# VHH binders against q9y6x5, part 482

Target 1, 379 residues: q9y6x5
Amino acid sequence: LPPKLLLVSFDGFRADYLKNYEFPHLQNFIKEGVLVEHVKNVFITKTFPNHYSIVTGLYEESHGIVANSMYDAVTKKHFSDSNDKDPFWWNEAVPIWVTNQLQENRSSAAAMWPGTDVPIHDTISSYFMNYNSSVSFEERLNNITMWLNNSNPPVTFATLYWEEPDASGHKYGPEDKENMSRVLKKIDDLIGDLVQRLKMLGLWENLNVIITSDHGMTQCSQDRLINLDSCIDHSYYTLIDLSPVAAILPKINRTEVYNKLKNCSPHMNVYLKEDIPNRFYYQHNDRIQPIILVADEGWTIVLNESSQKLGDHGYDNSLPSMHPFLAAHGPAFHKGYKHSTINIVDIYPMMCHILGLKPHPNNGTFGHTKCLLVDQWCI
Short names: E, the ipSAE of ESMFold2; O, the ipSAE of OpenDDE; V2, 0.75 times the mean of E and O plus 0.25 times the DockQ between their complexes.

## First folded at step 24 (VHH)

Design ma30 (framework vhh_7uia_1; at its last read DockQ between E and O 0.93; V2 from the best seeds 0.83)
Fold by ESMFold2, last read:
Structure ma30 (fold): chain B 379 residues (1-379), chain A 123 residues (1-123)
Amino acid sequence: as target 1 above (379 residues)
Amino acid sequence: QLQLVETGGGLVKPGGSLRLSCVVSGFTFSSYHMAWVRQAPGKELEWVSTISGSGEYEYYEDSVRGRFTISTDNAKNTLYLQMSSLKPEDTAVYYCARTQYKYSGEWTPFDVWGQGTQVTVSS
């Protein structure tokens, strides 16, 4: 019987929420499994890019999903929330569910993980839900567990995505204890429901479950705005993405656009593409625009308007506020083990190991996660 | 034919309560997020509250937190706003509207609106 894995993401779950709020169900999950306290995600710290990095083990420049809003100058194609289904955007990598379901007697299932309703390399997840944020966690879980329990060929890899606490983090900000406490309690109850459902269906003992997230959240403020319109005329560039990492396609000489932007704010770093710090691994893809603007933590780039966001993400991936966590339980994992940090790209080779899949070339390091696994010698 | 119809507005004294209703037709109510938006005389539209299509999450503007409760009855395709501890500054036309949440963390523009119901809080 091939090993089975369920990968769950709660979008925008900042690692230190675990220390600052009560999670009886998640803490019980961790007590019987493993915890990675901080996962260092990839730059930019946005939803589409980081979810794809988890399932490909690649930096954004290598998998091609470099932002939530993108433009490809060669093909003239645009990527956005409303236009995310063209396989063109996703085909620079092979996500684990494609590799998995191409194996003999294996299939993959998905409840709304980004990309799973796209035919990547002419292969769409064997079972999937079209994205709709209004579909309840219960319905997503019911579909996933039905597929895990009843499919032929068997579902050996499944994904489940949930929009919170990201939505509430944006709306209220991570420092709003009253609203975030209410939201995080609801999420903990959903984790309890997940575990209970798996136990009642006989899946709990033999299914590996990873609960993780794509990024954290930082507090924003109306006192921390960078007004781009006051620095440069709209006619000199095309805006591909705005905040907190703006993607600028110059319409005039690139150096002149750079010079107009460099003095815009002391709270924003302006990079020519070739000058983007190497540690970001965010340079070698045509979808990365010639100039990017990176706001300091908690600062918002706006176009002559106020911002209604009280929390945001997308900032430098070295910032602790941008880091999610990872917890896992199942036959592949130790019980009661806590680990300080891994890179988000390390999750992919670990998952391939658990599933007995040959990983595609990737940026993860299996050695970083071997202490989580029962079949590995940690020292 | 997409339609949103608000009812339940009226005149109420400060500290009083009202319950607004929004009856929905022409689309699957639970497949969207629903919102209340208000416009006081001479002011811009102000978002008040949003509820997820599943009813799992509720979002409130700061000034109404603890006083207003958004809810749904999916069997009746009806959105509610229970307003308590009403203040004169709550005087406005209240609209229900449709939206959705996306992976990028953005809400879609309100694409379907009701005609509004007047709420007046006055001694």
Scores: ipSAE 0.700, ipTM 0.874, lowest interface PAE 1.3, mean pLDDT 93
Fold by OpenDDE, last read:
Structure ma30 (fold): chain B 379 residues (1-379), chain A 123 residues (1-123)
Amino acid sequence: as target 1 above (379 residues)
Amino acid sequence: QLQLVETGGGLVKPGGSLRLSCVVSGFTFSSYHMAWVRQAPGKELEWVSTISGSGEYEYYEDSVRGRFTISTDNAKNTLYLQMSSLKPEDTAVYYCARTQYKYSGEWTPFDVWGQGTQVTVSS
């Protein structure tokens, strides 16, 4: 039987939560599998981009999902939560579920993973749930497990997405120990439910399961605000994305806009597109706007009427607060092995290996994950 | 036709309790996040609490946490707000509304509202 893989994402699960809170179910999962303590995600550290990086192995500049809100100047199209179904945005890469389905006698399933409800390269996930944050984890789990067990062709790759602890992180901030403890306990319970369900269905020993996240969360404060209106008139630019990485489309001369913004705050770096640091791998895409503003960790870029969250993400991907974790269990993985760090793009070639898929060109390094896999030599 | 109908408001003394109800019709509230918001005279609209359609997650404003409990009855298609230890500052018109959480971490604007129910906390 072909290998099967379930990829689970708990949005906004910061890596160090594992050190600061108790996760009996997740720890048991890890004990019987592997843990990567820190996963360096891609810049910007936002939901759509990083989830697509996980399943493509590409930096954002390469797969084309460069933010949660995008604008293409040539087509004048906009991308956002309310408009994310146009394949135009996704077709610059081939996600793993498409690759999987192109194989004979294989199908893919998805419970609300970003992009899975879009026909990418004229291929949509064989089974998928439309995104609705109000749908229970149980229902998502029920559908995924049903598809894994009863589909023909068999589902060999499945994804499951969950919005917590991201929503709570935004609301309470990651430093709210009381509220976050409660939320994270619930997350652990859901992991328990997942494991229990898999055991009950006889899938636990044969199904490879990866539990990960797209990004972490940093504490924000009313005392750490950068007000753009104090630096530039809104008539001089179009705001494509706001915080903590603002995407600026100038309505006047780019240089003039840049000059008005470059000294706006000591806690914000202003980059012309061509001057964006190479380490971000966030330059070579037309969907990246001519000017980007990058706030320092914990600082929020605001306009006069902007709402503020107590936690946020999207910052420099080198910041530990932005990093998620990866845990995995199944026949492909060792038991009781812990690894320090990988890059989020490394997950893709690993998953391809597990599934016996030929990976598309990607930015991941398979060598970084070899020690996690039973069939590989560990350096 | 989409409709939310709030009931349960009234006059109570400080320290008292009230239970607000919101009956939903025209849609399945379990497919949305349901929220309570309130507006006091001369003040801005204030978010109070939100519950996921599945009931898995509850969110509260800091000022009401520990005193208010949001819940649902699926069989009755009803949203509740149990209020205890009421304070004069809780005086407001309370509204139920629906919203959803987005991938981006934003909440959709409330698009369906009830008529509201008056809660008055006074000695």
Scores: ipSAE 0.894, ipTM 0.959, lowest interface PAE 0.5, mean pLDDT 96
ESMFold2, look of step 24: ipSAE 0.622; ipTM 0.837
ESMFold2 (binder alone), look of step 24: mean pLDDT 82; pTM 0.832
OpenDDE, look of step 24: ipSAE 0.846; ipTM 0.934
ESMFold2, fold request of step 25: ipSAE 0.622, 0.626, 0.656; ipTM 0.835, 0.840, 0.851
ESMFold2 (binder alone), fold request of step 25: mean pLDDT 81, 81, 81; pTM 0.828, 0.825, 0.827
OpenDDE, fold request of step 25: ipSAE 0.889, 0.890, 0.880; ipTM 0.959, 0.957, 0.959
ESMFold2, last read: ipSAE 0.659, 0.640; ipTM 0.864, 0.841
ESMFold2 (binder alone), last read: mean pLDDT 81, 83, 81; pTM 0.827, 0.851, 0.827
OpenDDE, last read: ipSAE 0.886, 0.893; ipTM 0.959, 0.960

Design ma31 (framework vhh_7uia_1; at its last fold request DockQ between E and O 0.76; V2 from the best seeds 0.78)
Fold by OpenDDE, fold request of step 25:
Structure ma31 (fold): chain B 379 residues (1-379), chain A 123 residues (1-123)
Amino acid sequence: as target 1 above (379 residues)
Amino acid sequence: QLQLVETGGGLVKPGGSLRLSCVVSGFTFSSYWMAWVRQAPGKELEWVSTIQGSGGYEYYEDSVRGRFTISTDNAKNTLYLQMSSLKPEDTAVYYCARTQYKYSGEWTPFDVWGQGTQVTVSS
């Protein structure tokens, strides 16, 4: 049988939730499969960029989705939630579902994974749901499993996306034990539903399943605000993205704008584009603005406004609070194996291996995931 | 064509209960997030509660948590707000409204509103 893979993302699932809360269904999933305790994601640690990194194996500077809000100075185009379907933004990379569909007798399916409702390189997922966050997990699961089970050519790669615990993390903050416990229990129940559905359909033994996330969540507070209006007049720049990594497009001399911002707050680093630290791999793309502001963990950048969020993400990708986890089960994976850390870009070459696909050039290291796979030598 | 019609408001004593209803027409609320917001005299609009139209998740303002319950009846295309242990501070015009949650973690502005129903809590 051709290998099949289902990639599931629970947005904003911080890695240490596994240590601090009970997940009976997920733990059972892990017991019969593998766990990577920490996944180092890409900078910035936001939803669109990291989800695209998972399926391309590329840093944000390479795949071109560098934020949830972007601006291209040449075409004067904007990218945002309300304008995310223009292939212009996605065509700097080839996501795995496109690669998969270009193979003989294979198709791809998607339930609201970012970018899957966009024709990328003139190819759109064979089966997909338009993004609508109000649609239940059950309906998404039903569509995905139907496609996995009954499609011709067969669906060999599928993605499923869910907005929790990100939405709740933003609302309550990750330190709200009462509310987050309730939310995380619901997520565990959804994992139980997923496993049960796969078993009922006879897919469980033959389907490879990866459960992961794009980023974690850190606690924010009204006491930790950085007000840019205190440092620079709004008429001197255009704000492309705000917090916790602000993208600044100067309307006056860049150096003047930089000088006004460089000492704005002791809890914010200000970088000219060419001075962005190499470790971020966030420099070599025209969609990265001339100046970026990076707030310290838990600090929020504002414009004479108060934040309604008690949790946020997008910070330095070296922070443990920004890291998700990865669990996997299926014929390609060992049983009862735990691994400490991988990079999020390592997932792509692993998935390509599982599916028998030739990977496009990427930033991942297949060697980092060999110990998870039954057909590889673990050094 | 898009319409939200609210009912159930009235005068109630402190500690009392009310059940608000919002009947949706022109669209299917299960395809959206539905919310209750309120505005007291001389005050700004305040968010109260939001529910996923498909019934998966619900959110509450801290001041109403444990006292208010948001729910839906898909068959009737109706949104509800069960209010208990009402306080004078809950006095306001209550509106039902439509919104969406985005990938970025932001909520869309409310684009469809009801006419509002008056809730008065007074001894």
Scores: ipSAE 0.887, ipTM 0.947, lowest interface PAE 0.5, mean pLDDT 96
Fold by ESMFold2, look of step 24:
Formats: structure tokens, C-alpha cells, sequence
Structure ma31 (fold): chain B 379 residues (1-379), chain A 123 residues (1-123)
């Protein structure tokens, strides 16, 4: 009787892929459920920050995962995708799987969602897989469905993460129709496998399933490079993160570093921390460095070297190319309903409502998602 | 004591087929991504194909897609490259190598390499 929710992310799934490519399995999923055509994600539009925003309902400045690469000057700690397990980085917020499993007679399961193999507030997901990208989708799905079907106390909240189409989007760029068509067909087949597995195990009719993503992808080019070494000697700063949002820790007077950078390229905005636009909600955390550089869409910041990526993300969150979609199916959701847009932080209070959890303070607005839900008066 | 040992190279005529093997020792290859990389005479290393060590997902360089098939056999701890419709341009030393993919969207550098096996496509 307790409501159950499976949250699925296909990393880097740009919203307009749904219009530009064929997804017979995902379209069947949507037909019997709901679609949000565009989800406005949080700045910066990177993997760790946006996955944590989904499960906390918080802007990056509030949950503390402000980039894929971070530095904390007080503790002298570094965060990266190979050094991401210190709870210090994650403890500025409480993700939904922690709240869920602290309820009586509930547990949480995870197949590689960022942070689920970390003991956040001394609490790690009840069942989890340590991150390893070489583990197949089938194995991740088999573990999740086993836990949903056989655990005591029952698993009521589960997460599933997959690295595509992000990996291929970086490699080929979103405009490579031949390669991206092949990649996206494989992803649609995985969605078909997911749905079929849930049906075969008797989970489909009573499990709420959200399929979403953290960000989109934009086309890059060797003709669109911003060479920092042409503007400033690297001895004047420590580089915490490079592209497309560079995080600059000055080694000399901050104003001198800013002045060397401010006219470096017409395709890059340079911000002192206090001048970062308010609409980014990206200022009030010590992990945000004193100077950030924000490249224009499709431009790459480099250190006098070429870039191997043909696609990238991390840009201004107002750009449609950075926006993912959200689809959902299950007893909590309407059938055949399409909605134009929500904010990514709105997903958290919606999930808390579905699960009967009291949300922690957050930046989401339940009213933005109420039309997706059968128990809400919308018209 | 990590080892990758390539075998199966040789001389083959254009249009022919060849199967390369890479036997893995000293680590569980299903916990990594495994790749084939080649080097033609006088040229730089060229990535050919990469597969999840568990065998569930793979990538190909455009010029070999449809002609080459990467695979694994967990029971034999072995990586394969089945090559068909071979061309003189495929002449190279073929190496197997180990890598990993990270949340950040980057592949780690190849940290373990085999010694290579020569493939020569000639009349």
C-alpha cells in the first residue's frame, strides 16, 4: 500500500531529441502517462549539480554541489569525479532517499545515481551499487527490480542512472544525425526493456516511474575556442574548473586578474562573484570561486590546446539546448497529459508529495507540477 | 602484475577476415572498459573500438563500424576483435588497453596496454 517511485536519469538527454528522433518505446510510455516538454535546470548545467538539485529541490548555491570540480579554501579539500565520496561535499543538503528511508517501514535503493554511494548525514542508501560505469544497464535494472520486489522493509524509493546519451553527445555532438540516431535508438530500446521488465515482475501498474535527465547538449567546434593562455599567465590564478564555466581562484589581487580577463573574448562573460546575475542563483556558497568565466553557447575555454569534445554542456540554464525533459507514468500521474515546462527544482516537492514525505526547505514549487497528478484539481 | 596479451594477428588478403584476442591477467576486466587501439606504420595511435568489460555496450570508430565487432568472453577473461572486409588501410599493430568512463563525461587515460599484434592486409 505504500506508494513507490522509481526515478530514472539518462544523462545528457536534450529535450528536443524527442522531436528530432524516433522513440517508439518512450512515446508509448508518454502516451500512458505525462510529459513535461522542457525542464529548466539549474546553473551550472553540469552532471553532479543537477542530479543533486533533482533530489534536494535546491539551487546549487544551497546544496553545495556547485560544479563537477570544486575547491574549498577553508579545508583545502578538492572534489572531482574521481574524488567525490567525502560526505563533506554532500552534507549541505538532505536528499530524498535519506528522508525516505528514515520513515518507519521504508527503505531506498540506488543504481549509481550521483551521491547514493556516499553516507550523507551518516546515512547511505539502504541498497546501492558503488559507481562503476562498466556495469551494464541490464545489471543495474536487475538489481533495482530485485530490491523493489524482495526487500524488507520494502523499497519505496529507487534511483537508476545511465551515462548515455551524454557520452555520445560529447563525442559526436548533438548535430551528428547518423551517430546520434543510432545512440538514441539504443536508449529507446533500454527504455523498452525497463518497461517490459517492470511488467513481467508485476511492478508496472503500482510503481510510479519518472524518466528524466540532468541537462542537454550543444554543438562545439574547433572554430569556437577561447584561449585563456592568450589573455593571462596561468601563474596568476588557480584553475578549479575550465569549461564552459571556468572557476578562477586568483593568486594575486582579484581586480588585476579580473581586468586581464574581462576583454579576453567577446564570446565569454567574466563575473566577479558579487556580480553573477541573480537569475543564476549562483553566488551564496564559499565553493563558488571569486571569478567565474561563462562561455557563450558552443564555445569552449581552453589552455592553448585543442578540444576533443564535439558536444558540451554547462552553459547558461536559460538556453533551450541545456534543458532536459521529464516523462512519468504510474498511479499518481494522469494519462496522456503534456505540460510545457517546469523548473528542475520542482521535481523534489512533487516526489515528496507522491511518497507522502514532508519536504525539507527547498526552492521548488509544488504548484508548478500539480497538473501532472491525479489527486490535484488542475482546471 | 597486470597483463594484456594480444594474439591472432597475421597476413591476410584484402576482403579477408581475422580475429584478434586479448587475454587479461591480474585484474577483473569486467570492472573496466576495454579498448582496441591501432598504429599504422609512421602514424599516430588511432582508437578503434571500446566495450564495457561486462559486455553490455560498445563503441566503434566510424571507419570500422559494420566491419569490426568487439566482444568479450567472461569465462575466458578474453577480449576479441572480429575483423572482416579488411582493407590495406587496416594494416597496423593492434593493441588492447584498459580505460574507464566517469560521471564528468571523460575517459581516463589508457593505463594498461598489451604488447600489440601485427595485422597486415596485402595482396
Amino acid sequence: as target 1 above (379 residues)
Amino acid sequence: QLQLVETGGGLVKPGGSLRLSCVVSGFTFSSYWMAWVRQAPGKELEWVSTIQGSGGYEYYEDSVRGRFTISTDNAKNTLYLQMSSLKPEDTAVYYCARTQYKYSGEWTPFDVWGQGTQVTVSS
Scores: ipSAE 0.707, ipTM 0.879, lowest interface PAE 1.3, mean pLDDT 93
ESMFold2 (binder alone), look of step 24: mean pLDDT 84; pTM 0.844
OpenDDE, look of step 24: ipSAE 0.827; ipTM 0.917
ESMFold2, fold request of step 25: ipSAE 0.685, 0.683, 0.661; ipTM 0.872, 0.873, 0.867
ESMFold2 (binder alone), fold request of step 25: mean pLDDT 83, 83, 84; pTM 0.846, 0.845, 0.844
OpenDDE, fold request of step 25: ipSAE 0.886, 0.886; ipTM 0.946, 0.944

Design ma32 (framework vhh_7uia_1; at its last look DockQ between E and O 0.72; V2 from the best seeds 0.64)
Fold by OpenDDE, look of step 24:
Structure ma32 (fold): chain B 379 residues (1-379), chain A 123 residues (1-123)
Amino acid sequence: as target 1 above (379 residues)
Amino acid sequence: QLQLVETGGGLVKPGGSLRLSCVVSGFTFSSYHMAWVRQAPGKELEWVSTIHGSGGYEYYEDSVRGRFTISTDNAKNTLYLQMSSLKPEDTAVYYCARTQYKYSGEWTPFDVWGQGTQVTVSS
């Protein structure tokens, strides 16, 4: 039988939550599998970009999902939560579920992973759920495991997505120990439910499972705001994305806009597109706007209105607060092995290896994950 | 017809309790997050609490955490807000509404509202 892989994402699960809170179910999962303590995600550290990076192995500039909100100047199209279904945005890359789906005697399934309800390269998973935040984890889990267990052609790759602890992190801030403890307890229970369900179905021993996240969360405050309106008139630019990385489309001379913004705040870096640091791999895409503003950790870019969020993400991807973790279990993985750090793009070639898929060109390094895999040499 | 109908408001003394109800018709709880919001005289609309439509996840604003409990009865298609240890500052018209969470971390605007129920906390 072909290998099977379930990829699970708990949105906004900061890596150090594992150190600061108790996760008996997740720890048991890790004990019987592997842990990568920190995953360096892609810049910007947002949901759509990072989830797509996981499944493509590409940096944002390459796969074309460069933010949660995008604008294409040529087609005049907009991308957002409310408008994410146009394959135009996704077709600059081939996600792993498409690659898998196109194989003979294989199919893919998805429970609300970003992009999975869109036909990419004219291919969509045989089984998928449209995104609906109100659908319970249980229902998502039931569907995904049913498909893994009973489908023909067999589902060999599946994704499962959950919005917590991101939602709570935004609401309460990651430093709210009381509220976050409650939320993270529930997350651990969900992991317990996942494991239990897989065992009940007889999938546990043969299914490879990866549990990860797209980004972390940093504490924000009303005392750390950057008001753009104090620096530049709104008529001089179009705002494509706001915080903590603002995407600016000038309506006047770019240089003039830049000059108005460059000294707006000591807690914000302003980049012309060509001057964006190379380490971000966030330059070579037309969907990246001419000017980007990058707030310092914990600072929020606002207009005249104030943000009510106590936690946010999207900041420099070198910040530990932005890093998620990766845990995995299954026949492909060692037991009781912990690894320090990988890049989020490294997950893709690993998954391809596990599934026996030929990877598309990608930015991942398979060598970074070899030590996690039982069939690989590791020094 | 989408409809939310709030009940249970009234006059209560400080430290007292009230239980608000919101009967939902025209849609299913499990398809939305249900929220309570309130508006005091001369003040802006304030979010109070949200519950996942299927249950299990609850959110509260800081000022009501520990005092208010949001819950649902799916059999009755009813959303509840149990309020305890009420304070004068809790005086407001309370509304129930529905919303959804987005990938971006934003919540959709409330698109269905009730008529509201008046809660007055006074000595």
Scores: ipSAE 0.610, ipTM 0.877, lowest interface PAE 0.8, mean pLDDT 95
Fold by ESMFold2, look of step 24:
Structure ma32 (fold): chain B 379 residues (1-379), chain A 123 residues (1-123)
Amino acid sequence: as target 1 above (379 residues)
Amino acid sequence: QLQLVETGGGLVKPGGSLRLSCVVSGFTFSSYHMAWVRQAPGKELEWVSTIHGSGGYEYYEDSVRGRFTISTDNAKNTLYLQMSSLKPEDTAVYYCARTQYKYSGEWTPFDVWGQGTQVTVSS
């Protein structure tokens, strides 16, 4: 029988939450499997880009989902939370569920992972839920387990997405120990429920399960605002995305817009597209705007208004506060093994290996994840 | 026609309890997040609590946590706020409202509101 894999994301789960809070259910999951303590994600450290990087193994410039808000100058199309279903945006890469279900005798299932309700290359996940954040974790899990048990051809790859602790991290900030302790306890209970459901349905012993996240969260403050309106008139540019990485489309000469912004704040780096640091791998896509503004950790770019968020993400991907973790359990994985770090793009070739799929060209390195797998030499 | 109708307000003594109800019509209740928002006399609107319309996951403002419980009954298309240990500071008009959470980490503006129900906590 072909190997099966369930990929689970808890959005905004910062890696050091594992050290700073109690997770009895997750700790037991890790004890019987593997842990990667830090996953270095991709810049920008936002939800749509990083979830697509996990399932394509590509940097954002290569898969084309470069932000949560995007503009394409040639087609004049806009991408946003309310306008994210046009395959145009997603078609610069092939996500693993498409590759998987195009194999004979395989199908894919999805409970709200970004992109799984879009027909990418004219192919939509074989079974999926349309995105609706108000659907309970229990209902998402019930659908996934039903599809894993009852589908023909069998579901061999499934995804499950949950919005926490991202939502609470934005509201309270990661330093609010009282509120985040309650939130993270609820998430640990959900992980316990997931494991128990898989055991009761007879899936636990033969299903590979990855629990990971797309990014972390950093503390913000009303004392750390960068007001763009104090530096430049709205009429000189179109704002494509705001914070903490602003995407600026000049309406006048680009050099003039750059010069007005370059000294706006000592807590913000201003880059012409060609000057974006190479380590970001964030230059070679038409959807990356001519000027980007990158706020320092914990700083918020605003338009003459206060910010209501106490936590945010999207910052430099070298920051530990932006890094998630990865835990995994199942027949493909060792038991009781801890690994310090991998790149988020490395997850894709590892998943392709587990599923017996030929990976598309990608930026991941299979060798970085070999030590997690029972069938590989750790070298 | 989209409608949210609050009931259950009234006068209570400090330390007392009330249960607010919000009957929903004209949309699929379980497809949204539902919220309670209040406005004390002369003050701004204050968010109180939010729940998944499908039930089972809730958010509370700090001042009400442990005292208020938000819940749903999908069979009756009804949102509830069970209020206990009421304080004079809880005196307000209480509204139910509709919102949604997005992948980007943003909540949509409250786009559908009830008419409100008055809660008065006084000795």
Scores: ipSAE 0.623, ipTM 0.833, lowest interface PAE 1.6, mean pLDDT 93
ESMFold2 (binder alone), look of step 24: mean pLDDT 83; pTM 0.842

